VH-VL binders against p38851r773to978. Designs and how they scored, part 21

Target 1, 206 residues: p38851r773to978
Amino acid sequence: EAWCYFQDNFKVGSKTLFHVLFGDKSQVFPSSLFLCKKGSNLNNNSYWERIRRAKEDASCQFELCRKLQFQLNRTSNFIKDLLWLKDDNDNFKLVLQQRVTKIKQGYYFEVEEGPIIVKFPLCHPLLLRVRFIIAECITSQGESLKKCDLAILYDFNYVESIDKLNTKVEKLWLFERIHLNWALRYCKLEHSEINRKTREYLKKFN
Short names: E, the ipSAE of ESMFold2; O, the ipSAE of OpenDDE; V2, 0.75 times the mean of E and O plus 0.25 times the DockQ between their complexes.

## First folded at step 7 (VH-VL)

Design cE (framework fv_recibokibart; at its last look DockQ between E and O 0.34; V2 from the best seeds 0.00; counts 0 for: pae E 14.5 > 2)
Fold by OpenDDE, look of step 7:
Structure cE (fold): chain C 206 residues (1-206), chain A 119 residues (1-119), chain B 108 residues (1-108)
Amino acid sequence: as target 1 above (206 residues)
Amino acid sequence: QVQLVQSGAEVKKPGASVKVSCKASGYTFTDYYMHWAKQAPGQGLEWIGEINPRSGYTNYNQKFQGRVTMTRDTSISTAYMELSRLRSDDTAVYYCARSDWYEYGMDVWGQGTLVTVSS
Amino acid sequence: QIVLTQSPGTLSLSPGERATLSCRASQSVSSDYLHWYQQKPGQAPRLWIYDASSRATGIPDRFSGSGSGTDFTLTISRLEPEDFATYYCQQYDSYPWTFGQGTKLEIK
């Protein structure tokens, strides 16, 4: 098991940031995904739908769910070596799920992405999940709290090796460790692209 | 002006079906969830279900599950609620109402449609 | 389902008085998902307070909402003749959405 997280600050409210990242008009997803072929006509996202949560939360008994469809990017060496990625045609597509698991209106959002299962030769599959947290930055002036137009985006990436019984593998051999490191690199690159596009779109709001 | 206009009053026999329409105007129909509520005479409000006009996705109150069908025609910005196997306790005013999934409650309501179920 | 219990069932007051309406939930409800509606006889309900404490558009300042967890309150600081109606609380924290049974505010 491995995880990494990234943090970025944006000079906008959390609501605005959420719309930029996950809104209906947003182009951040799926184009920012590492596995996504940019500019493909197969790339799209569904609208958010309210669905029952599998696990009840006192603060939110439902979740919003959408699906990201995208054409696979076969240009990366990381992708070419993946067994589960068939090289049948140039139109191979993947579907990824995003779920808004927590909403505090106007100042806090949690979004879960995944899982993505990546299969490598002679290795246990890797399970990748991402958790996005958008939080409003609040400052204090004297004894009072002031809401600021500053949102913080947290990107938590979880990578797990799983066996055929969907159980976590604790000990990884050499190639599995290599692939794990590649997965972490993938997470970093994807985060960078998300950040880049987010900032690009935010310029349009200023 | 944002408004929801519902179809006229209906009189039905037990076992029959009724389909109520709700036409939206003054806003983008597909940007808001459409809800339906029941209000029996002299009683409170009961939530029947919701539909996402954009996708057609629905959530129903289990109390009405199997008897209620919500649909929409985006070309004419109209939502429909059909209730089948009508019984006397279905006699009520039925309302459509829009809501935003994010910030707001049901901020616009139709004028209501009286459905009377009698032998 | 979440049951919302409003109290009192009927509230008889005179213009100029303060009105306090209670809405109690059978389990905790996020303030983000608690709303109040006003309904007059022969009319459709109208959104009055959203997110437990935010006034809908056009709602006078004499109306205020408060509360969290299982206890919510709608307060009218100084009753006007037009304020006499039935008020409903409503939650959408959990499916199915549910309404309180309503509090009828009538003229004493």
Scores: ipSAE 0.026, ipTM 0.636, lowest interface PAE 6.1, mean pLDDT 86
Fold by ESMFold2, look of step 7:
Structure cE (fold): chain C 206 residues (1-206), chain A 119 residues (1-119), chain B 108 residues (1-108)
Amino acid sequence: as target 1 above (206 residues)
Amino acid sequence: QVQLVQSGAEVKKPGASVKVSCKASGYTFTDYYMHWAKQAPGQGLEWIGEINPRSGYTNYNQKFQGRVTMTRDTSISTAYMELSRLRSDDTAVYYCARSDWYEYGMDVWGQGTLVTVSS
Amino acid sequence: QIVLTQSPGTLSLSPGERATLSCRASQSVSSDYLHWYQQKPGQAPRLWIYDASSRATGIPDRFSGSGSGTDFTLTISRLEPEDFATYYCQQYDSYPWTFGQGTKLEIK
């Protein structure tokens, strides 16, 4: 029911920005994730692998996929009250997937992340999905302006149960509306960290 | 400077195996998929399969499944394609070609390796 | 699998003429996943047009690509002697990756 949208401009080509955010040498993820305990030695990424993706019209397409492993940050008061998350909380460890869902010859990239399932007291599970869109600024003649935009879309949906992720809640519980402020803060804090880390690591390509 | 150099022509008897090599230079071998394609004399191109050099994962055209094996050695930036139980219609030029992991265009091709299967 | 059918099989033209090469897919292919290659005798194929309409690096602007869905076209506005070759379309929208059978562009 709730979504947030952010857009940032960078003075680099889209392929460079993609490698800064998602490349094998990138350190933007998982440490930029809001739920990630920064600096933990459990934080690491797998390499990208191609996986099969079925379209709803029965066509098949492959996606590039990787796993982000990170330790849950439970030392912040903002996070301590989380009741349950999708992955193994006994070791406070999460595994989150990123999937490259669209590429246009080095000038446009889409990456989907998640879902993450967050449970607050007295609420249905909240499903979080994120989509990253990188688009290069190109003239009508196809020349690069050496500038690109990053758009980040955060999508929050309450679902009936952890086992029915496609069954969205139509009638919200009393506290679910109160926790919309949590969703907005989640989006702003994570976006801010991604933007800061991305600019920090862009120096490696200057 | 970016180039793919394949092993030399081979003559084989029916039922034998052939292993073609493709050595990459001028770029980071593990950043690009490696594809193999067949071109029989006077005919068009046919995709055989691909390998991700970083992980070693392969995906083969069903037509060649069970007879083709693709491998690589990242220490020498070399991809291999082995075709077993050769028959006369396997006589063809075999190409390696790279593609970007994200864009899938085959932008650099090897020179081709002629494999002749004759009695 | 997606079958790509090119027409004509052979196109005989003179330098200076306009050439139109067709590629028809057996089912819809996103323009983002259709490419064209040029091959001369004794040489490996070369990427020529990507994403249906974008020229690869160094390809002259007399080459243009268009189309969507099942119908794609490669056009050469004024043929030069070096343009006489075989052209293949190729899709990677779904496995297996497939090529068209080729259109041979030959001097009349």
Scores: ipSAE 0.005, ipTM 0.461, lowest interface PAE 14.5, mean pLDDT 80
ESMFold2 (binder alone), look of step 7: mean pLDDT 93; pTM 0.949

Design cF (framework fv_recibokibart; at its last look DockQ between E and O 0.04; V2 from the best seeds 0.00; counts 0 for: pae E 17.4 > 2, placed apart)
Fold by OpenDDE, look of step 7:
Structure cF (fold): chain C 206 residues (1-206), chain A 126 residues (1-126), chain B 108 residues (1-108)
Amino acid sequence: as target 1 above (206 residues)
Amino acid sequence: QVQLVQSGAEVKKPGASVKVSCKASGYTFTDYYMHWAKQAPGQGLEWIGEINPRSGYTNYNQKFQGRVTMTRDTSISTAYMELSRLRSDDTAVYYCARDEVTYFLGSETYYGMDVWGQGTLVTVSS
Amino acid sequence: QIVLTQSPGTLSLSPGERATLSCRASQSVSSDYLHWYQQKPGQAPRLWIYDASSRATGIPDRFSGSGSGTDFTLTISRLEPEDFATYYCQQYDSYPWTFGQGTKLEIK
């Protein structure tokens, strides 16, 4: 398993940041996704819905869920090399799930995204997941100051190679390692775009 | 003023259906989940289910699954709960209540049913 | 489902006394998803405490909520005549949402 994380500070409350990123009026997603073709008419977001969480999480058994539909961006060499597409057409769409998995009143949010499965030739598929954490600056250290005007966004990106049984592959051959690195680069680019758009929206919001 | 006004008392025979309405006013109807609860005479509260008024998405208590249907009319800010195949043990006061949690819509950031309807008595008797 | 058991079923006290109401969950419940409601006869429930320890709007300071995991408590430091009612705990941690059976606080 490979992972990377990114951190950004925003001079707004965590609630505001959450709404900018994930609110119903927000356009950060899916357009900020690296695999998303910008401007496509196929791009849309569903409403957030409360769903029952899988039994694997014993702490909280509900979450908010929405689906992001978007047209696949096939302009990059990275995308062109993917073999997971059954139909080689320009209108191929993907559906990505986002889930709000944890909420603390106005000052802490966890959002999980994924998984995305990426298949490369002669390689085990890569499973990509992202966890977004929005927290106020003091929340992680103990006592949370509610209504703080400084929010921290964490992007935790997880990349796993999986076999046909959806089991983690421990040993990767050289070409798989290369693709893993490409996936990590993908995560970085996506983060940058999310951050850029978020800040853009914040300027409009204030 | 934020309020939920429910339809009047109902008397039904076993096997019949009842549809209770809950009209919202004083706030944006689609920004809050609507819950329904049952309270039998002299008993506690039982959660029936919830509906997202914006999408119409519902979650039901399995106890009522197959007999309950929650709907809404956004044009008149009204939620409905229909209970079919009524039994004597369905005799109760039924409440609608809005969920204060609307994180993704920018209204509230905590869970809780902060506004309740006045209740609707449904009596099932042969 | 998560079962919430409240105790005692009935609590008889006099004005001015301290009241302690317990709510025990069959499994761990996040404090963020534990709420208390007050209900008086012939009235709808009213949100009283949310997130285990936060007072709803208009709730007097004499009310306090505490607890974590499986044990939660609603405390009234000094009872007022208007405080005598039935109190319900409720969890949002897991579907289906569930209520405790209630504690009736009555005048001794």
Scores: ipSAE 0.066, ipTM 0.670, lowest interface PAE 2.8, mean pLDDT 86
Fold by ESMFold2, look of step 7:
Structure cF (fold): chain C 206 residues (1-206), chain A 126 residues (1-126), chain B 108 residues (1-108)
Amino acid sequence: as target 1 above (206 residues)
Amino acid sequence: QVQLVQSGAEVKKPGASVKVSCKASGYTFTDYYMHWAKQAPGQGLEWIGEINPRSGYTNYNQKFQGRVTMTRDTSISTAYMELSRLRSDDTAVYYCARDEVTYFLGSETYYGMDVWGQGTLVTVSS
Amino acid sequence: QIVLTQSPGTLSLSPGERATLSCRASQSVSSDYLHWYQQKPGQAPRLWIYDASSRATGIPDRFSGSGSGTDFTLTISRLEPEDFATYYCQQYDSYPWTFGQGTKLEIK
């Protein structure tokens, strides 16, 4: 199991940052995703849809879901060895879900993305999940400082099989250890692109 | 066409067991939980339990715990419910029903039993 | 377990009338985790209203669900002949899942 964590500060309120990242008119996703072929005509987002609220989180008043559709970036030989698409011999189209899992009084947002299943040859399947947390910076009296933090948590888990996602692999095979470097590069490059696109779009609000 | 087709009516003696089948078609069997419900003559519905066809995980109503076993065979898209040590008050129509479930942060979200089998009458008499 | 009590047990009305069916829970049902089903004699139940207020696919807009906590209501604004059936509420907030005993809506 591996994970990495990034935090960025923005001089805007949390609702503004949420709309820049996840709004229906936002251009941050899917083009910021590492696996996304930039500029492809196959890249598209569904609109957010309200769905059933999660039972275990009483603080969540809404559950919103959308799908990101994008063409897989297969230019690198490293990426060509991924065997995780079974039904797409043409187009190499991916669909990735995002779900708003927590909202608190418009100052805190939590969005879960994935999972993506990555299967390298001779390796167990690698699950990738991403969690975005937007938290407004407030005073002890609850007053907004008009700035917020974006935290991104990337979680990588090798599992026994696609059918048994709760069975985590304890000892990594040789190739699995090598591909953990891929996972670290994945999250660093994707985070950098998300941050860059987000800051570009924030300029349009001025 | 999405449908659930159950096995035919059964007549059993007290103390016997019955195994009801529920064959799914027209959808991906492993993407939906399967539930079982009981409806005694002239009475309402009672939830017996659920099975996740992908993992085989089951969750039973405590009232039936120890007498019910739910299984499935994913190769033929079929769920089974077996009820043992039958009593006269087990006389009822038994239904299977599917329910879409999604997962967020370890939470399961259920969307309602949208497709039901036709029901299987089980009669327990001496 | 959460006990759902429906009232009235039987509701005798004519086509064109408004029907109001009540479902009361023995304890609060969080997050609107309550469904309504319609059942006609000799048939399996059909999902009618999910999550207290959302109509299932193909259900006419004369049906509306409302309520939260312990009190839930199914309203039919103008009864049609095909609406006469038994209606069950069902909670899925706590295991075991439970159904109400049903309200039979019959032609007067």
Scores: ipSAE 0.000, ipTM 0.433, lowest interface PAE 17.4, mean pLDDT 79
ESMFold2 (binder alone), look of step 7: mean pLDDT 92; pTM 0.938

Design e5 (framework fv_erenumab; at its last look DockQ between E and O 0.03; V2 from the best seeds 0.00; counts 0 for: pae E 11.0 > 2, placed apart)
Fold by OpenDDE, look of step 7:
Structure e5 (fold): chain C 206 residues (1-206), chain A 122 residues (1-122), chain B 110 residues (1-110)
Amino acid sequence: as target 1 above (206 residues)
Amino acid sequence: QVQLVESGGGVVQPGRSLRLSCAASGFTFSRYGMHWVRQAPGKGLEWVAVIWYEGSNKYSVDSVKGRFTISRDNSKNTLFLQMNSLRAEDTAVYYCARESYDWLTYDYFDYWGQGTTVTVSS
Amino acid sequence: QSVLTQPPSVSAAPGQKVTISCSGSSSNIGDYYVSWYQQLPGTAPKLLIYDNDKRPSGIPDRFSGSKSGTSTTLGITGLQTGDEADYYCGTWDSSLSAVVFGGGTKLTVL
């Protein structure tokens, strides 16, 4: 498994940051997604719904789930040339799930995104998933510094090569390694766009 | 103006069925989770059931599971509670309540109906 | 028996301050926002406080909420005769997968 980690600080409360990133009025998603065609009328977010969790933290019996629909960006040289698509339609759309898996009194959020499966010719598919963590700054004693209006966004990106049995492939050949590296680069670009848009929104509120 | 109006209450014998309705107006009904809350005479509030948005997701309190079914018709802006196998302990005023939409798991009810009375007695 | 614990009754004279406590656990008040409801005699409940300490429009600033750990408190200053009512705390409980209320507190204005 390959992964990359990003961290950013925002001068707002965690709840506010969550609203900016994941709220109904937020345009951060899906427009910030690397694979998303910007400005497409096919891009939309569903409403958050509470769903029962099947296999995780006993302390959180429910999670929030929404669907992100977006038109696939085929204008990118990288994606256009390398991505294997079943449907060569200009209006090809994908659906991505976001799940809020943990909420702690509005000062801590965990959001999981994905998975997205990316297929390349002659390569095992790549499975991409992202975990967002929004947390307020805490004191050395573990107390939330809500009064400081400082939130930290963590972005964990996971990339796995999977075989036909959905088993992780450990040994990759050269071309697969190249694709993996490109995928990691994609994660960085996407994070940058998320950050940019988030900050843009925050400027409007401050 | 947000309005919630319950109906369908009455006096029934144990084992019988009753269907409650809640007519909603003054807001986009399909955008809100809706709840039933009941209050037995002289007692406190007891949550009964919730149904969210398009109605594919709903939950109820254990004491009514298998007997009560919550549903909604968004085209008619109406919330329902089908109550089967009624028991004496189901006697209460039944309120429909709107859950404020904040895309968080925090439940608070910003609007309540006036309630409809259900009496189960032999 | 209510999952959240409230005193069954409180009383004070007009103009005084009263507090109503609500205690729970980590699976409810500890992790989730708390709301408070006022129920006047013979009427439906009304939202009084949400998100621990926020007042809806129309609720006077005499009403306040606070939360610490697994407990929350409703404060009423400048008590008026019209404040005589039942008060309920409420929140989500993850262990029960349900909305839970306190047992209610009857406020009497002396």
Scores: ipSAE 0.109, ipTM 0.710, lowest interface PAE 3.0, mean pLDDT 85
Fold by ESMFold2, look of step 7:
Structure e5 (fold): chain C 206 residues (1-206), chain A 122 residues (1-122), chain B 110 residues (1-110)
Amino acid sequence: as target 1 above (206 residues)
Amino acid sequence: QVQLVESGGGVVQPGRSLRLSCAASGFTFSRYGMHWVRQAPGKGLEWVAVIWYEGSNKYSVDSVKGRFTISRDNSKNTLFLQMNSLRAEDTAVYYCARESYDWLTYDYFDYWGQGTTVTVSS
Amino acid sequence: QSVLTQPPSVSAAPGQKVTISCSGSSSNIGDYYVSWYQQLPGTAPKLLIYDNDKRPSGIPDRFSGSKSGTSTTLGITGLQTGDEADYYCGTWDSSLSAVVFGGGTKLTVL
């Protein structure tokens, strides 16, 4: 039921920005979004794999997915009860899914990330989905300007329970409105960290 | 809590038709892709068909294309396999299987029914 | 006829380790997540491993999976008599637009 949006410009091509953010050597995503910030170690041992369900669009060049693993420091991770991800049998490993879509035409990437569940006291679980859009700036004749835009869209809705993620809660409780503002604050903080680390990374490669 | 119960198997002659059903319970059926997988006597698993959760997007193995039709009724939580022009090679136990579902789906089967037996003989 | 190649059988003594290989191509194992299934005699298949190397709840950690290139391997340690079963690898194949299984591997505990 709510969303927020951030957009930033970078002085690199879209392929470079994609690799800085989402490449197998990227350090941005070990510390982006709620889960990775404190007391967690991202173990990015998964590689990108193709998926069967390409978008129903002839312009789609490929779709890839990966699952990012996190190892939590159990003694120092005080916020793990607020952030739910689909777990596995290892109590200290959590998995976040990412999907990338490349369009055949132009220099354009979409990366979808989730699901992320935020559970505040006295609230239904809040489902968060994140979309990253990388679009390169080109001339009217198709020439690269070595500049691109990054857009980050955070989309929220409350669900009935952690086991019923495709439900929608229409009547919000009093505290749910207050806690939604806290979730928005976290997204603004994470956007700030993504932007800062991305720019620092680009300095190292320029 | 998740249950899949197949029915409609039997003994039929070649060239005849048979309709299999799979009754689903314990989960939100309309959110999941559903599959049929068969196993001939003494043989391995063979995937037959899939229908995605919206009901119109379907795939099937080449050997049954044009003969078998997978379908679903989300209001009754039921998966179907209409099998026409049956051949001796279609003799097998037919399993109903639920495709794993999350925000991004992968083709693995987290729950299976007990199977229903189809025998095609003359 | 099976697109994915598994050995027809393997055997080992109780308490030992066995591995079961599954070989495919870039159009299946190379590009897609692999799952493994156990079928005990007279029963329906049961999921053992999903997403190459993950176990569902209730599956002991003596079952493990791995993937390298176009091949995947199921490992079983601490073999028990109750592990005697047929084991299948499975994945999607983009060339066939189909789910494909290996031919199955019969595990015998001697």
Scores: ipSAE 0.006, ipTM 0.512, lowest interface PAE 11.0, mean pLDDT 76
ESMFold2 (binder alone), look of step 7: mean pLDDT 91; pTM 0.940

Design e6 (framework fv_erenumab; at its last look DockQ between E and O 0.39; V2 from the best seeds 0.00; counts 0 for: pae E 10.9 > 2)
Fold by OpenDDE, look of step 7:
Structure e6 (fold): chain C 206 residues (1-206), chain A 122 residues (1-122), chain B 110 residues (1-110)
Amino acid sequence: as target 1 above (206 residues)
Amino acid sequence: QVQLVESGGGVVQPGRSLRLSCAASGFTFSRYGMHWVRQAPGKGLEWVAVIWYEGSNKYSVDSVKGRFTISRDNSKNTLFLQMNSLRAEDTAVYYCAKESYDWLTWDYFDYWGQGTTVTVSS
Amino acid sequence: QSVLTQPPSVSAAPGQKVTISCSGSSSNIGDYYVSWYQQLPGTAPKLLIYDNDKRPSGIPDRFSGSKSGTSTTLGITGLQTGDEADYYCGTWDSSLSAVVFGGGTKLTVL
């Protein structure tokens, strides 16, 4: 398992930042996704739907869930010919799930994205997931400080190698390690694009 | 203009059933959660039940569980409350309330109906 | 009785300021936005404050809301005779999976 995180500050309230990133009219997703073909007519966002949450967090009894549909771009990314997904047709599309898993007082948001499964020849599949945290300020205990007028976006990226039983693989051979490193680079690039588009959108919003 | 109009109230004996309706207009009904709130004579507001916009997720107050069922028909822009095994303590004005949705999970009611009166007496 | 606690009554003269408190717990007011409703005699409730301190269109700025910890307060300045009504706080409670209201406060304008 490998993970990396990024942090960015935005001069807006946390709720505003949430709307910019995850609102119905937001253009940040899916276009900011690294594997997304920009400008494709297949790119689409669904509306958020309420779903009942399992007993994992007593603080929130339900989640919001949406689906991001996008056309896969295999030809212009750094992984190019090595990336293998289920369907290989001219109109191949991927559906990615986003879930709002935690909301506190409208000033703290947790959004989970994924998983995306990436397959490589002769390698265990990689499972990619992202956790977004939006907070004005957070304490060491994970509590949100209210009304700071500065939103902080945390982007936690998790890359896991999994076997056929969906068990985490700890020992990777050389080629798998290379793919893992590429995946981490992918996460960095995607984060940069999300940040860029978010800032661009904020300029237009003001 | 948003309008909510309750109907179906009346006087019934204990143990009987009653079905309330709320006709909604002026907004996209299928996109919003809907609630029932009741108020006994001279008492405060008591939340009764909620149904989410898709109709599959429902919650109700414990005092009415097993007796009351909330439902909706999005094609008719109508909210329902089926009340069975009515008791004297169910006597109240019943309001339908529209949930406001703004990318938040917290519920507040931006619009209320005028209410329909249910009286349970022997 | 009610999950949220309000004083049963408050009173003041016209032109004065009044505050109505609403106390809860971490599972409701502590974690979720609070709304306030005004109910004039013989009428349905009306949304007065949402998201702790926001006013819907048509609500005068004499009405204000604030939240701290597990408590919230409704403020009314420049009290008018037409403000005589019952006021209710409300929010979501995660432990109950329910909307909860305060017991209501009757405001009398002297």
Scores: ipSAE 0.017, ipTM 0.629, lowest interface PAE 6.0, mean pLDDT 84
Fold by ESMFold2, look of step 7:
Structure e6 (fold): chain C 206 residues (1-206), chain A 122 residues (1-122), chain B 110 residues (1-110)
Amino acid sequence: as target 1 above (206 residues)
Amino acid sequence: QVQLVESGGGVVQPGRSLRLSCAASGFTFSRYGMHWVRQAPGKGLEWVAVIWYEGSNKYSVDSVKGRFTISRDNSKNTLFLQMNSLRAEDTAVYYCAKESYDWLTWDYFDYWGQGTTVTVSS
Amino acid sequence: QSVLTQPPSVSAAPGQKVTISCSGSSSNIGDYYVSWYQQLPGTAPKLLIYDNDKRPSGIPDRFSGSKSGTSTTLGITGLQTGDEADYYCGTWDSSLSAVVFGGGTKLTVL
């Protein structure tokens, strides 16, 4: 029920920014994720698997998918007092999916991340999803301005149970309202880290 | 240094089959989409088929669907085109072409082979 | 008939400027980057322009590209006899789910 939106501009084309964020040589993910333990040693065998979609409007849209595997950050005072939903009983290991859900070749990319299910004591499960949108700045003639925008949308909502993810809890318990404030802080901190790492890695291309 | 070397062309009768190969070197083959493009004698370029980097996603021009099959062997850095039920209209030089950027299709080709000639005549 | 429309031929004297047009639609040039290829006689095509207006390494500045709406243009200045070739525009077409090329333009230098 809570959401955060961030937008930043970059003086590069959208293909370059996509590579910086999501390419094989990128160092932005998983280390920029707020929940990722810094220096996680889990083998990140993510690879992009291509899924092609057709739509009725004659637009061809592609989806690529990868799975990121990392250790949960339980050493921060901000996090360590929280009860997290165990994913596979593997020492707080998380597996996070990223999917390219929309491409306009050379102009626009949309990547969805998640869902992540977070469980606080005495609360319904909190569903977290993230969307990354890369849009190139283009003249009316279709020429690239070597500028693009990155938008990040964080979406949080409580669901009735793990088995009913398409539900939304109507009346929140008191602690659930408090933990939504955690979600807002989460998205600010993660955005800051993603932006910082993205600009750091982009500098290496110069 | 990127190299693409096509082979397997020849002269065949209509209805017969040929298998083209493209040996790739000088780049990480398994990261790139690969294409076949053909050119009939005295004519322009015609795109034939694409196969994505991992080999599971394929597309081809309608005129060859059901007759031609593109495939790849990433362990041998080799692209293939199996051409069945050949027709006179398939007579062309067949080029192997590499996508310019890894993992995604950008739909332009930074390197081309020198081509292999297929002639279909009775 | 090709999906992208190019003039069949153009000619100009050495040292002159020539432009080659390529017209398409919203399902191809309108939404996707355009590339241009040079094919010298008896050789394979070679990438000349990518991403509408960018030159790969080794292509001199006298080659240029531009795109407006559903049309794109290749420009060649300081024309040389070595530029005599066929030139093709190419892009993705979402309605066909295919790469499409223009019919080609034969450039003749005098």
Scores: ipSAE 0.007, ipTM 0.513, lowest interface PAE 10.9, mean pLDDT 79
ESMFold2 (binder alone), look of step 7: mean pLDDT 91; pTM 0.939

